# Designs tried in a protein design chat: VH-VL binders against UPF0246 protein Cphy_1568. Part 11

Target 1, 255 residues: UPF0246 protein Cphy_1568, of Lachnoclostridium phytofermentans (a9kqm9)
Amino acid sequence: MRIIISPAKKMVENIEALPVCGEPSFIDQTNQLLTYLKSLSYEEAKEIWNCNDQLATMNFERIASMNLKTKLTPAILSYQGIQYQYMAPEVLEKDQLEYIQEHLYILSGFYGILKPLDGVTAYRLEMQAKVNLSDKKDLYEFWGSLLYNKLREETDFILNLASKEYSKCIERYVTEDVRLVTCVFGERKGEKVIEKGTYAKMARGEMVRYMAEHKISTMSEVKKFDRLDFSYDENLSNETKLVFLKGESNVRDRK

## First folded at step 4 (VH-VL)

Design y55 (framework fv_tixagevimab)
Fold by ESMFold2-Fast, scan of step 4:
Structure y55 (fold): chain C 255 residues (1-255), chain A 119 residues (1-119), chain B 109 residues (1-109)
Amino acid sequence: as target 1 above (255 residues)
Amino acid sequence: QMQLVQSGPEVKKPGTSVKVSCKASGFTFTRSAVQWVRQARGQRLEWIGWIVVGSGNTNYAQKFQERVTITRDMSTSTAYMELSSLRSEDTAVYYCAADLEWDSSFDYWGQGTMVTVSS
Amino acid sequence: EIVLTQSPGTLSLSPGERATLSCRASQSVSSNYLAWYQQKPGQAPRLLIYDASSRATGIPDRFSGSGSGTDFTLTISRLEPEDFAVYYCQQYGSYPPYTFGQGTKVEIK
């Protein structure tokens, strides 16, 4: 089993709480992207980030001076935000850290796919960014099937805790011999299930920590997730979608 | 906790300059941008400019760009906003705010510095 | 350059009620870079929401943000006494100046 999860827009560097252990798998592709980004004018780069002058200036400065081999921070400690706050990687015990290093992959527009302890530099480049690199019109075309092929070689069971923006780079290539199962964290509103973005991010991070604490390797075990007032709902779930409802403590009963 | 502490209130005559300081603690100053905003009594917030601390790059609202200078001292983790050729209309509370890295939201605010311009 | 218009100007409600505040931009806000702030008299503004829907650290879950493009909403699901204040939206998705709305005053009925 492998778990995929989204990165975060905000990143920090030079955090020493955990060691860097390894280089991103597709560092050569990342170097192609960095070379491309360094070749852009300020106005061209700003269009890619589709952001204000402050963010564009900061990112342009970072790209201009970026070195992929030095000043590295472990990916899992570099990404900031509510998802990573709930995952709380800095307080994981040794065996839990080994679990996520073996099972967790962080998707990235810039790095493609990362193990938790891969060394990274801070960047801003979301998967939906509209790059124009050679004959590739966006990052989905740039990465192609490369990220899926790496996961496929390691497992036939992928648990998706990533947002749609990131998971679709994997979903596009899934074949019948690989099972991709997505976790939905929502609340019941009448007949509908509504997934609130903030709560979903909290739950995704918490699920990673929960899985590490319990050394989870099967779908049956994933269904036992009960944190943040979420509980599995078998009636709303199927073979490719596990639905967890907030505010309910129902165990499956005969109805 | 992260904190921004600004210099005390100023009373200035028209035509003079004022320099407000903003000292940062509890976060990595060199990785932030410092925003400057003012608010006259009972009015909306008005953006003045920012400085990217690491590079020293600044950007100013057109209304202020000929009169404002934003700087920083990395050794003291302090940002400064100097406004020259003061007018009565410049009477306001001036705030600094830290933007942690790239998000351009005003994460942490100073307590504000009252600048009064009168003759 | 982007003008933010907030509505209503004043919202009179009782504790326990739901508050819905609107912010409309004159142009599409890039990447939904829109924030919401709370300000009480004599105090600095406090960041509540950034990137349209992300709650700032320490902010209670009764505050939520939504919207995209030109139309954004701040919702307070159940007003508490300390929530009666002025609320401002701010865009940071365009060329400076970064602009603020004129504010919505949430006052006790």
Scores: ipSAE 0.000, ipTM 0.395, lowest interface PAE 15.9, mean pLDDT 85

Design y56 (framework fv_tixagevimab)
Fold by ESMFold2-Fast, scan of step 4:
Structure y56 (fold): chain C 255 residues (1-255), chain A 122 residues (1-122), chain B 109 residues (1-109)
Amino acid sequence: as target 1 above (255 residues)
Amino acid sequence: QMQLVQSGPEVKKPGTSVKVSCKASGFTFTRSAVQWVRQARGQRLEWIGWIVVGSGKTNYAQKFQERVTITRDMSTSTAYMELSSLRSEDTAVYYCAADLYYDSSGYSFDYWGQGTMVTVSS
Amino acid sequence: EIVLTQSPGTLSLSPGERATLSCRASQSVSSSYLAWYQQKPGQAPRLLIYDASSRATGIPDRFSGSGSGTDFTLTISRLEPEDFAVYYCQQYGSRPPYTFGQGTKVEIK
């Protein structure tokens, strides 16, 4: 089993609480993207990043001087935000860290796919960015089936804890002999299930920690997730979708 | 760690100018952005402007645009805010705040100076 | 210019109680570029939350942020004595100027 999860927009560097233990698998593709980004005008780069002027200026300057091989930070410590706060990778026990290093992959517009301890530099490039290089009009075309093929080499069971923006780069290529199972963390609104961004990000991070704490390897074990007031709903779930509902209770009081 | 130290209190007459400094310690100053914010006694925080240290690019709130200039000196790791044509209503504590360049998500200004009291009176 | 309106103006609560603070924008805040700050008398503001929901380094987990578009909320799940302060929201969306709300004072009942 392998778990995929989204990156975050906020990244920090120079965090040394955990060692860098590896190079990104597709560093050559990353170098192609870096060369492309360095060739862009400020206005072109800003349009790709879709951010405010201050962030665009800072990132434009960062790209101009970026070196992929120096001042590297382990990916799992570099990404910041609510998802990674709930995962709390800095305080994982040795065996829990070994679990995520073996099972967890972080998707990235810039790096493609990362193990937790792969060395990265801070960047801004989301998967939905509309790049234009080598006759490819966006990052989905740029990465193609490459990320899926890497996962397929290692497993036939992929647990998706990534957002739709990132999971699309995998979903498109799934074949009949591979099981891609997506976790949905939502709230019931009448007959519908609504997945709110903040709670979903919290739950995805917490699920990774939960899986590491319990050394989970099967779907039956994943279904036992009960953190953050979420509980599994068998009737809304199926073979490719596990639905966890916030605030629902089956039976809290017995006798 | 980055620390921001601002210049001391100023007492100025109306019509003069004041220049407040914000000195950063740490090698990341050249890769940072600095914003300036003021607060009159008992009132809300008011955004003045920002500078990206590397390029020197600035942006100012319209209210201050004709009176404010934000600059930096990379050799001394210092940012400056100069406000001209001072009026009594400019009496406030002026703060600088920095966002480290390696923080790419937004201007989460984690590092604040201690503030500089500027009093404009006759 | 996006105007941020905070409510209530004052919250009078006791230690141990839950505080819910609202920040409403006159226009949609792009990319949820909304921060919350705590300020005590005579001190610089302290960043609590950025990008609407992410806690800043060193901030206790009793502080949480939520919301998007025009409606944002800061929640303090169980007030500690040191949490009685003024709280400000700030938006830093795509179009300057960056603006602050007027503040919500959380005071001891």
Scores: ipSAE 0.051, ipTM 0.610, lowest interface PAE 7.2, mean pLDDT 87

Design y58 (framework fv_tixagevimab)
Fold by ESMFold2-Fast, scan of step 4:
Structure y58 (fold): chain C 255 residues (1-255), chain A 120 residues (1-120), chain B 109 residues (1-109)
Amino acid sequence: as target 1 above (255 residues)
Amino acid sequence: QMQLVQSGPEVKKPGTSVKVSCKASGFTFTRSAVQWVRQARGQRLEWIGWIYVGSGNTNYAQKFQERVTITRDMSTSTAYMELSSLRSEDTAVYYCAADLEYYDSSFDYWGQGTMVTVSS
Amino acid sequence: EIVLTQSPGTLSLSPGERATLSCRASQSVSSSYLAWYQQKPGQAPRLLIYDASSRATGIPDRFSGSGSGTDFTLTISRLEPEDFAVYYCQQYGRSPPYTFGQGTKVEIK
C-alpha cells in the first residue's frame, strides 16, 4: 500500500528536528520548472501563482534567488496547515516515522511527488497552475504519467487522502489492475455527503497518524478509523470510495 | 526569540512629518515582507502598505499613497514608515508586522506599536 | 476594495461556553486569504488563524476557523478567561489594500 496526500501552500524552512534522508525523485523536472519560473515577468508569474501582489512579490524574489540545494527541510516538516497539524509529524516515534517514510507520498506541483524526509526548499506552485513549458499547457500535462508510474512500481493499492486537485495526477492513469481508494470525510445532508474543507483536512492528517500508530496495511484496517467523531459507513462506501461520517459514531460522548 | 522592536512615541505639529522605525531581530530580515498598520483609539485596524526587504519593492494603500514612504536599511535590519503632511486625524498607534518568507502571507510577527500624536 | 463586516458587534458569554464569530466580505476573498486576530487593550494584535482555517504557531486547538468566498467563521469551542478580547478578521486577497473588519468584542456575561 501507498498513501498519497496533498501538500500545503504554506511552507517553513530550517526545521532540523528530523533529518533530510533523500532527494526528490524528479529533481530534474523541478529544475526545469525553476528555470521556467525564473524566465517569467512579474505579471506572468503572478498569474501562474494566482495570488495577491504581496505574495507575488515575495515569491518572485524567492524564485530569483532559489537554489534547490540550499535551505533543505524534510518535506513533512516544511508543509504547514491544519492537515499537517493533525498529522503532527514532529512528534512521531521512530517506528511511526519509518512507517510513513515507507508508505506516504506527498504530491507537489513543483516537486511532483515526495517522500516525507526528502529535502525541499519552500516554493509556491499549485498543481492547477497554468504553466506553459515544454509544449505542456499546465502541470497536469507537464507531469503526465510520471507520478502514477512511480507509485505503480511500488504498489497496486493506493489510498487517496489528497484533494481532487492533486489526486487527478494519479486518477487519470489508473488501470483495472490497480486499486485507487479515496477516503471521504463528511457529514450527511439528506441523501448527500457534504465534505467540509476544515474537517476533511483535519481527518486526512489524523488518518495518516492513525495508520502509522497501528501499522495499517489493508483496506479492512483503514475502515476501522474512528477519530475526530468520524465513523465508517458501509452503505455510502464502495470499492473505490470509503466514506466516514462525522457525528454518527457509537463511541462515548466527547470524542 | 524572533521579534520586532519599534521606536518610541512621537508628538508632532500638523503639517510636519514623522518617521517610525521597526527593528527586526532573531530571524532572516532580507527575505521578510514588513507591513504597516495603524489604529486610532477605539477604531479598526487600517492597512498602510508593505515593503519586501530584499528588493525594496513597496505597495501603498491609495489613501496614503501621496503621503507615505516605506523604506528599509539592510545593514541594521530596520524598516521605516514616514508619513508627511500630518493632520490630527493621523493620531494613532502605528504597528509594523513581518510576514516571514517561509510563511508567505499574513501578519505573523508584530511590533509593540508606536503612538503618534498630532496636535497643535 | 473589499469591505469586511463582522457580527455580532458584541458577544456576551461565560467561561466554558462556545463562541461563534462571523466575518462577511463584500466580494469573494480569493484563495481564502482571510486571517483572524485577537487584540487585548494596550496590546498589538495576535494572529490566531490564517488562510481561513490554519492555526498560527502556539495557538490552542480550541480556536478554529472555517469558511470560503464571502462567509467566514471563527469558533472558540470552550472559552477560557483569557479569551475575552476583541477579534478582528483581515482579508489579504489578490490586490491591496488588505482590509480589516470592525471587530467583535467577546465579553464576560
Scores: ipSAE 0.006, ipTM 0.562, lowest interface PAE 10.5, mean pLDDT 87

Design y59 (framework fv_disitamab)
Fold by ESMFold2-Fast, scan of step 4:
Structure y59 (fold): chain C 255 residues (1-255), chain A 119 residues (1-119), chain B 105 residues (1-105)
Amino acid sequence: as target 1 above (255 residues)
Amino acid sequence: EVQLVQSGAEVKKPGATVKISCKVSGYTFTDYYIHWVQQAPGKGLEWMGRINPNSGGTYYNQKFKDKATITADKSTDTAYMELSSLRSEDTAVYFCARDLEYSSSFDYWGQGTLVTVSS
Amino acid sequence: DIQMTQSPSSVSASVGDRVTITCKASQGISSWVAWYQQKPGKAPKLLIYAASSLQSGVPSRFSGSGSGTDFTLTISSLQPEDFATYYCQQANSYTFGGGTKVEIK
C-alpha cells in the first residue's frame, strides 16, 4: 500500500526538526523545469503562477537564485497549510516517521513525486500550470506516466488522499490490476455529499497521522478512521471510494 | 471552526484614537495574512492594508498609510488596527479578513466593528 | 493603481431570473478576481476565487468567468436568499469594484 497526498502552495525552508534523507527521484526532470522557469520573463512566469504581483515578484527572485542541491528542507516540513498542520510531521515518533517514509508520497508539479524526507527547495508550480517544455503543453503531459510507473513498481494498492488536480497524474493510467481507492471527507447536504475544502484538508492530514499511529496497511483498517468527527459511511462508499461523513451516525439501519 | 471575532462598537470624539481587535481561532495565526477593510455607511468596500502575523510585515493602501496602524500579537492570536486623529469621515464599519498567502482571496471575515466619530 | 469598474450598480430581478454582473479591470490581472456576497448588516462572504473557482459550500447556481480585464459573475436561477450586494475584487492589490445591488422586482 502507498498513500498519495497533495503538496501545498506555501513552503518554508531551513527547518531542522527532521533530517533530509534522500534526493527526489526525478531531480533531472525538475532541473529541466527549473531551466525553463529561469528562461521566462516576469510576465510569462506570473501567467504560469497565476498569482498576485507580490507573490509573483517573490517567486521570480527565488527562481533566479534557486539551487536544487543547497539549503534543502525535508519535503514534509517544507509544505505549509492546514493539511500539514493536522498531520503534524515534526512531532511524529520514530516508528511513525518510518511508517510515512515507507508509505507516503507527496505529489508535486515541480518535483513530480516526493518521499517525506526528500530534500527540497521552496518553489511555486502547481500541477495545472501551463508550461511549454519539451514539446509538452502542460505538466500533465510533461510528467506523463512517470509518477504512476514509480508507484506501480512498489504496490498494487494506492490510497488517494490527494486533490483531483494532483490525483489526475495517477488516475489516468490506472489499470484493472491496480486498486486506487480515494477517500472523500464530506458533509451531507440533502441527497448530496459536499467536501468543504478546509475540513477535507484537515481530514487528509489527520488520516496520514492516524495511519502512522496505527501502522495501517489494509482498506478495512482505513475504514476505522474516526477523527475530527468523521465516520465511515458504508452506503455511500464502494470499492474505489471511501466516504467519511462529518457529524453523521454510521449505523446500518436502512428501511 | 475558523473564526475571526472583532471587538465591539466604538463612539469617539474628533481627534481621538481607536484600536480595534480581531481575535482568530481554529487555525494557525501565523500562516495567513490578516487584512482590514473599511465600509462607510451606505458605501462599498475599501481595502486598507494587511499584516503578515509571522513577520509583522505590513502593506498599506496609500490612502490609509498615515491614518491606520496594523499590528499583530502572536501570544494572543490577535490582529489590531488603530486609527489616529479621527474625523467624521472615518465613521464606518471595519472588517478584518483572512487570506491565504497563495490565494489572495478573503475566505473568512470578522463580523465587523462600527466606529462612529461625532462631536 | 488598478481600478475595477463594476456594472450594473443595481439590478431588479425576480426569483428564477438569470443575473449577470460584470467587472472590468483597468489593466490585465490574469485570473486573479474574487467575488463576494454581502447581505445587510453582515460581513461579506466569498463566492468565487481565481475568476472561476467556486468556494466550498457555495451553491452551483453561482459561476464566474473571464480572464485578463473582463470578468463576469452569473447567478443562473436567482433564489430568495440571493438578494444582496455583490462585489468583485482584484487580488493583485486588493481593489474592490463599486458593488452591484440585486434587489427584488
Scores: ipSAE 0.000, ipTM 0.374, lowest interface PAE 20.0, mean pLDDT 86

Design y60 (framework fv_disitamab)
Fold by ESMFold2-Fast, scan of step 4:
Structure y60 (fold): chain C 255 residues (1-255), chain A 122 residues (1-122), chain B 105 residues (1-105)
Amino acid sequence: as target 1 above (255 residues)
Amino acid sequence: EVQLVQSGAEVKKPGATVKISCKVSGYTFTRYYIHWVQQAPGKGLEWMGRINPNSGGTYYNQKFKDKATITADKSTDTAYMELSSLRSEDTAVYFCARDLYYDSSGYSFDYWGQGTLVTVSS
Amino acid sequence: DIQMTQSPSSVSASVGDRVTITCKASQGISSWVAWYQQKPGKAPKLLIYDASSLQSGVPSRFSGSGSGTDFTLTISSLQPEDFATYYCQQANSYTFGGGTKVEIK
């Protein structure tokens, strides 16, 4: 099994708590994207980032000076936000770190796909960004089947803890001999489940840590996730979608 | 001075259990992982598993998962490796080794015990 | 699991010779390779960690290089005390190479 998870928009550099161990698999494609971004005028780059002048200026300067091989930070420590706060990679024990290094992949618009300890530079480029690069109209076309093929080489069971923006780059290529199972973390609204972004991000990060703590490798073990007041719901789940509902556990005092 | 001192040689019959100790000194026991390595006569090194002495958490080579049990006693700064259902092919020298501090970028075994010969004979 | 293929299995050498030993990982392991020396009847001794970092107290004639999948241990001028068996090891899940015996020519 492999686990896929989303990156974050905010990134930091110069974190020393864990070592860099590895280079991104598609560094050559990343270099193509960097060359493209460096070729853009400020106005063109700002349009891609769709942000205010302060953020655009910062990112424009960052791209202009970026070197993909120097001053690297481990990917899992660089991404910031609620998902990574709940995953808490800095405080994982060695065997838990070994587990995530073997099983976890972080999807990225800029790097494609990353192992937790791959060395990265801080960037801003979401998967849905509308780049105009060669024959490619967006990053989904740019990456094509590369990310799926990388995962396919290693496993026939992919657990999806990524948001739709990122999982879309994998989903469209899945064949019948590969099992892609998506975890949904939400609240019940009649027969439907609504995911609130903050709680879903918390749960995705917590699930990674839960899986590392318990060395989980099967779908049956994933279904036992019971943190953050979430519990598995068999009736809303199926072979490709595992639904966890907040606040509906039979154990009322579960923390 | 860092030292890992192992218990003495053992001779066992097939089907028996053996428990080897590795007593450490000269550093904080709970800060470093302890690994166990098997070396059959005239053969190479094979990693068996390791323990985090702070948590008791273990990780095993699949080949040894049902054969070896690794434990640690924080009160005596001693790690143990127990082999069950001994067979002639378990005859080997067994080493304990300390893992280099894991946040330093290099996972390697910087200090080793002297080895314990376990002979399994009918 | 990561397999480590070490070559050669043995090499005959004389004092003063340059000796090279190679190790190939079945998948990329960055620089997470260590090299050990083992003499008959003794425990292994760490020589190199992180592919190229020399362990304290190890003579400068020993050096390591490589990254990704291909790694090399070099002894620049073999000394009498260097006749031993050498092992590489990948650090992610601790697989050892098969060993290389450096023996007298």
Scores: ipSAE 0.000, ipTM 0.388, lowest interface PAE 20.2, mean pLDDT 86

Design y61 (framework fv_dalutrafusp)
Fold by ESMFold2-Fast, scan of step 4:
Structure y61 (fold): chain C 255 residues (1-255), chain A 119 residues (1-119), chain B 107 residues (1-107)
Amino acid sequence: as target 1 above (255 residues)
Amino acid sequence: EVQLVQSGAEVKKPGESLKISCKASGYSFTSYWINWVRQMPGKGLEWMGRIDPSDSYTNYAGKFKDQVTISADKSISTAYLQWSSLKASDTAMYYCARDLEYDSSFDYWGQGTLVTVSS
Amino acid sequence: DIQMTQSPSSLSASVGDRVTITCRASQSISSYLNWYQQKPGKAPKLLIYDASSLQSGVPSRFSGSGSGTDFTFTISSLQPEDIATYYCQQSYSTPYTFGQGTKVEIK
């Protein structure tokens, strides 16, 4: 089994709590993107990043001097946000870290797909970015089936904990030989299921931690997830969609 | 070049039905939630609800759950907000806005559709 | 539902002044707070997300801070173009809720 999860827009560098262990699988494609970004005028680059002049200038200078082999931070410690806060990778025990290094992949517009301890530099390039590179109209075309093909050669069971923006890189290429199972974290209110985006992000991070703590490898084990007041609902679920419903509670422990 | 373009202003009488639109371009329509936000004249912003265009899954704020219907047609990258029977209290500017599931911020907004309901 | 309260409801300041707006949530929302700017007759524009992250294309004079229930939005040096109403919004859970707005005017 492999787990896919979204990156985050905010990234930090120079975190030493965990060692860098490995190079991104598609570093050559990342080099193509870096070469492309370096070839852009300031105005063209600013369009790609869609940011203010200060941030655009900083990123333009960053790209100009970027070396994919120096100032590296483990991917899992570089991405910031509620999903990664709940995953809390820096306090995982050795065997739990080994579990996520073996099973978890982080999707990335710039790197394509990353192991937790792959060395990365901070960047800004979301999967939906409109690049114009080698007859590719966007990053979905640029990456094509590469990310799915890598996952397929390693497993026939992919657990999707990524947002739709990122999981689309995988979903469109899935064949009948591979089981892609998406986890949905929602809340039942009256007759309807309501998805609270914040709780879904928290739950995705917590699910990764839960899986690492329990060394989960099967769909039946994933169904036992019971953190953050979520519980599996058989009637709303099927072979490709696992629905976890949050109970009624307005008190939330920060963790 | 991300754009959300909304339909034009509407003037209606109480009891009439209305459907306004929000057409998306410049991005993958099914990858973002579309939210509807109401602003009554001289008042602040009220979130009404949202739709995931990939499967038409919707969420509504409680006060709007029985007042409006949110829908989307992914073949033409358009989201809709519909009333079966308008009331004078529906007079407001209505905005659509996209947000990405993992960031939950409204990074692009439509220009707004002014709906005036009077007898 | 989570209630968002802004302070002040309006303020008047001079060009170059530091302007501060506060927003309080009725319960903890972690860092899931966004700030929007709305100029007269225009749609709102995202300035800050995740409490402190500056949206691309937004001038660096705008900043945000806070977590839990208390949040602050700051304009370090007010410019004439900053005349607008500013809204905080929690994205912690649906229904999403906005503060009542703070109208910023130049003296």
Scores: ipSAE 0.006, ipTM 0.416, lowest interface PAE 12.5, mean pLDDT 86

Design y62 (framework fv_dalutrafusp)
Fold by ESMFold2-Fast, scan of step 4:
Structure y62 (fold): chain C 255 residues (1-255), chain A 121 residues (1-121), chain B 107 residues (1-107)
Amino acid sequence: as target 1 above (255 residues)
Amino acid sequence: EVQLVQSGAEVKKPGESLKISCKASGYSFTRYWINWVRQMPGKGLEWMGRINPSDSRTNYAGKFKDQVTISADKSISTAYLQWSSLKASDTAMYYCARDLYYDSSGYFDYWGQGTLVTVSS
Amino acid sequence: DIQMTQSPSSLSASVGDRVTITCRASQSISNYLNWYQQKPGKAPKLLIYAASSLQSGVPSRFSGSGSGTDFTFTISSLQPEDIATYYCQQSYRTPYTFGQGTKVEIK
C-alpha cells in the first residue's frame, strides 16, 4: 500500500530536525517549471500564485534566487499547516519514520510527487495553478500520467488522504488493476455527510501518524481509525470510499 | 476453483534445514495475503505470520520472528515457510491460508491441506 | 498481543441440541472475530466472519454474535457431521490469535 496526501501553501526552510534523504523523482520536470516561473514578470507570477503583494514579493524573490540543489529541507518538515501539525513528523520514532518514508507520498504542483525526506526548496505552485507552459494548459496536463505511473510501479493499493485538487492527478489514470481508496472525514447532518476543511485536514494528518504507529498495511486496519472522535461507518462506505464520522452525528452511533 | 496445495509430509532430524511450499491456483495470487498457521499434535492453532505476494512484505508473530522465514514467488504463485535449523519442538502440522489484501478483516476463507513436519532423532 | 479465551474446552451434546461456545478477547476487537470448524485430520474451515456474518455455503444452523470483548458461537440444532473442534480468531491486529478450541462430541 501507498498513501498520498496534499502539500501545503505555506513552506519553511532551514529545518534540521530530520535529515534530507533523497532527491525528488521528477527534478528535471521541476527544473522546467522553475525556468518557466523565472521567465515571468512580477504581475504574471502574482496571477499564477493568486496571493497578496506581500506573499507575491516573497515568492518572486525566492524563485529569482532558487537553486534546486541548495537550501534543502525535508519535504515533510517544510510544509506547514494543520495537516502537518497533526501528523507531527518531528516526533515520530525511528521505525515510524521508516514506515512513512516507505508508504507516504506528498503530491506537489512544483515537484510532482515527494517522499517525506526528499530535499525541497520552498515554493508556491498549487496543482490548480493557471500555468501556460508550451502546449500544456495546466499542471494536470504538464504532469500527465507521470505521478500515477510512479505509484503503480510500487503498489496496486493507493490510500487517498489528499484533497480533490491533488487526487485528480492520480484518479484520471486509475485502471482496473489498481485500487484507489479515498478516506472521507465528515459529520452527519440529517441525510448529508459534511466534510469541514479544518477537521478533515486534522484527520488526514492524524491518520498518517496513526498508520505509522500501528504499521498499518490493509484496508481493514485503516477502518479501525478512531482518533479525533471519528469512527468508521460501514453503511456509508464502499470498496473505494471509507467514511469516518465525527462524534454522535451518526444516527447509528446514538444507540 | 480456488485451491491452495501444500508440499508433502517431511521427516527430519534436529539441526536440518527445511523449506515447505503452498501453491495457489484459481485466483489472482497478488490480491491475497498468504498466512502460515501451526498446529502441534493434539494442540490448537497458532498464527505464525503472513506475506503479501505483491511486494513480499511480511509480518510475524513474535515467537516465530527468528525461527522461520516466510517468502513467496509470484511468478509461480507459491509461498514458502523455511527453517534454517529444525528443533524437535517444530513437529507440527503447518497450514497456509489466504485472506483478501484490499479489504481483508483477516478471515481465512481457503486453507491448504496441511504439511506434516516430524522432527525426531 | 491480544489473548483469546475460549470456553468450554469440550462439550458433549445430543443430535438436535443447541450448542453454545463463548470467546473473550483481552481487549476490545470491535467485530473482528471469526469462527472456524476443524474436523479430525482436516484443515480448518471458515464458518463465521466479522462476528456474525455467515460464510457462503455454510448451513444456517451456525451463527455468531457479540462485539467488543465478548462473543458467542451457536449451533441451533446439532447434527452428526458437526462433530469437530471449533476455534475463534481475532483479526483486529497482527499477530492474529486463536482461542484454545472447543471440542464438540455427540453423546
Scores: ipSAE 0.000, ipTM 0.425, lowest interface PAE 16.9, mean pLDDT 88

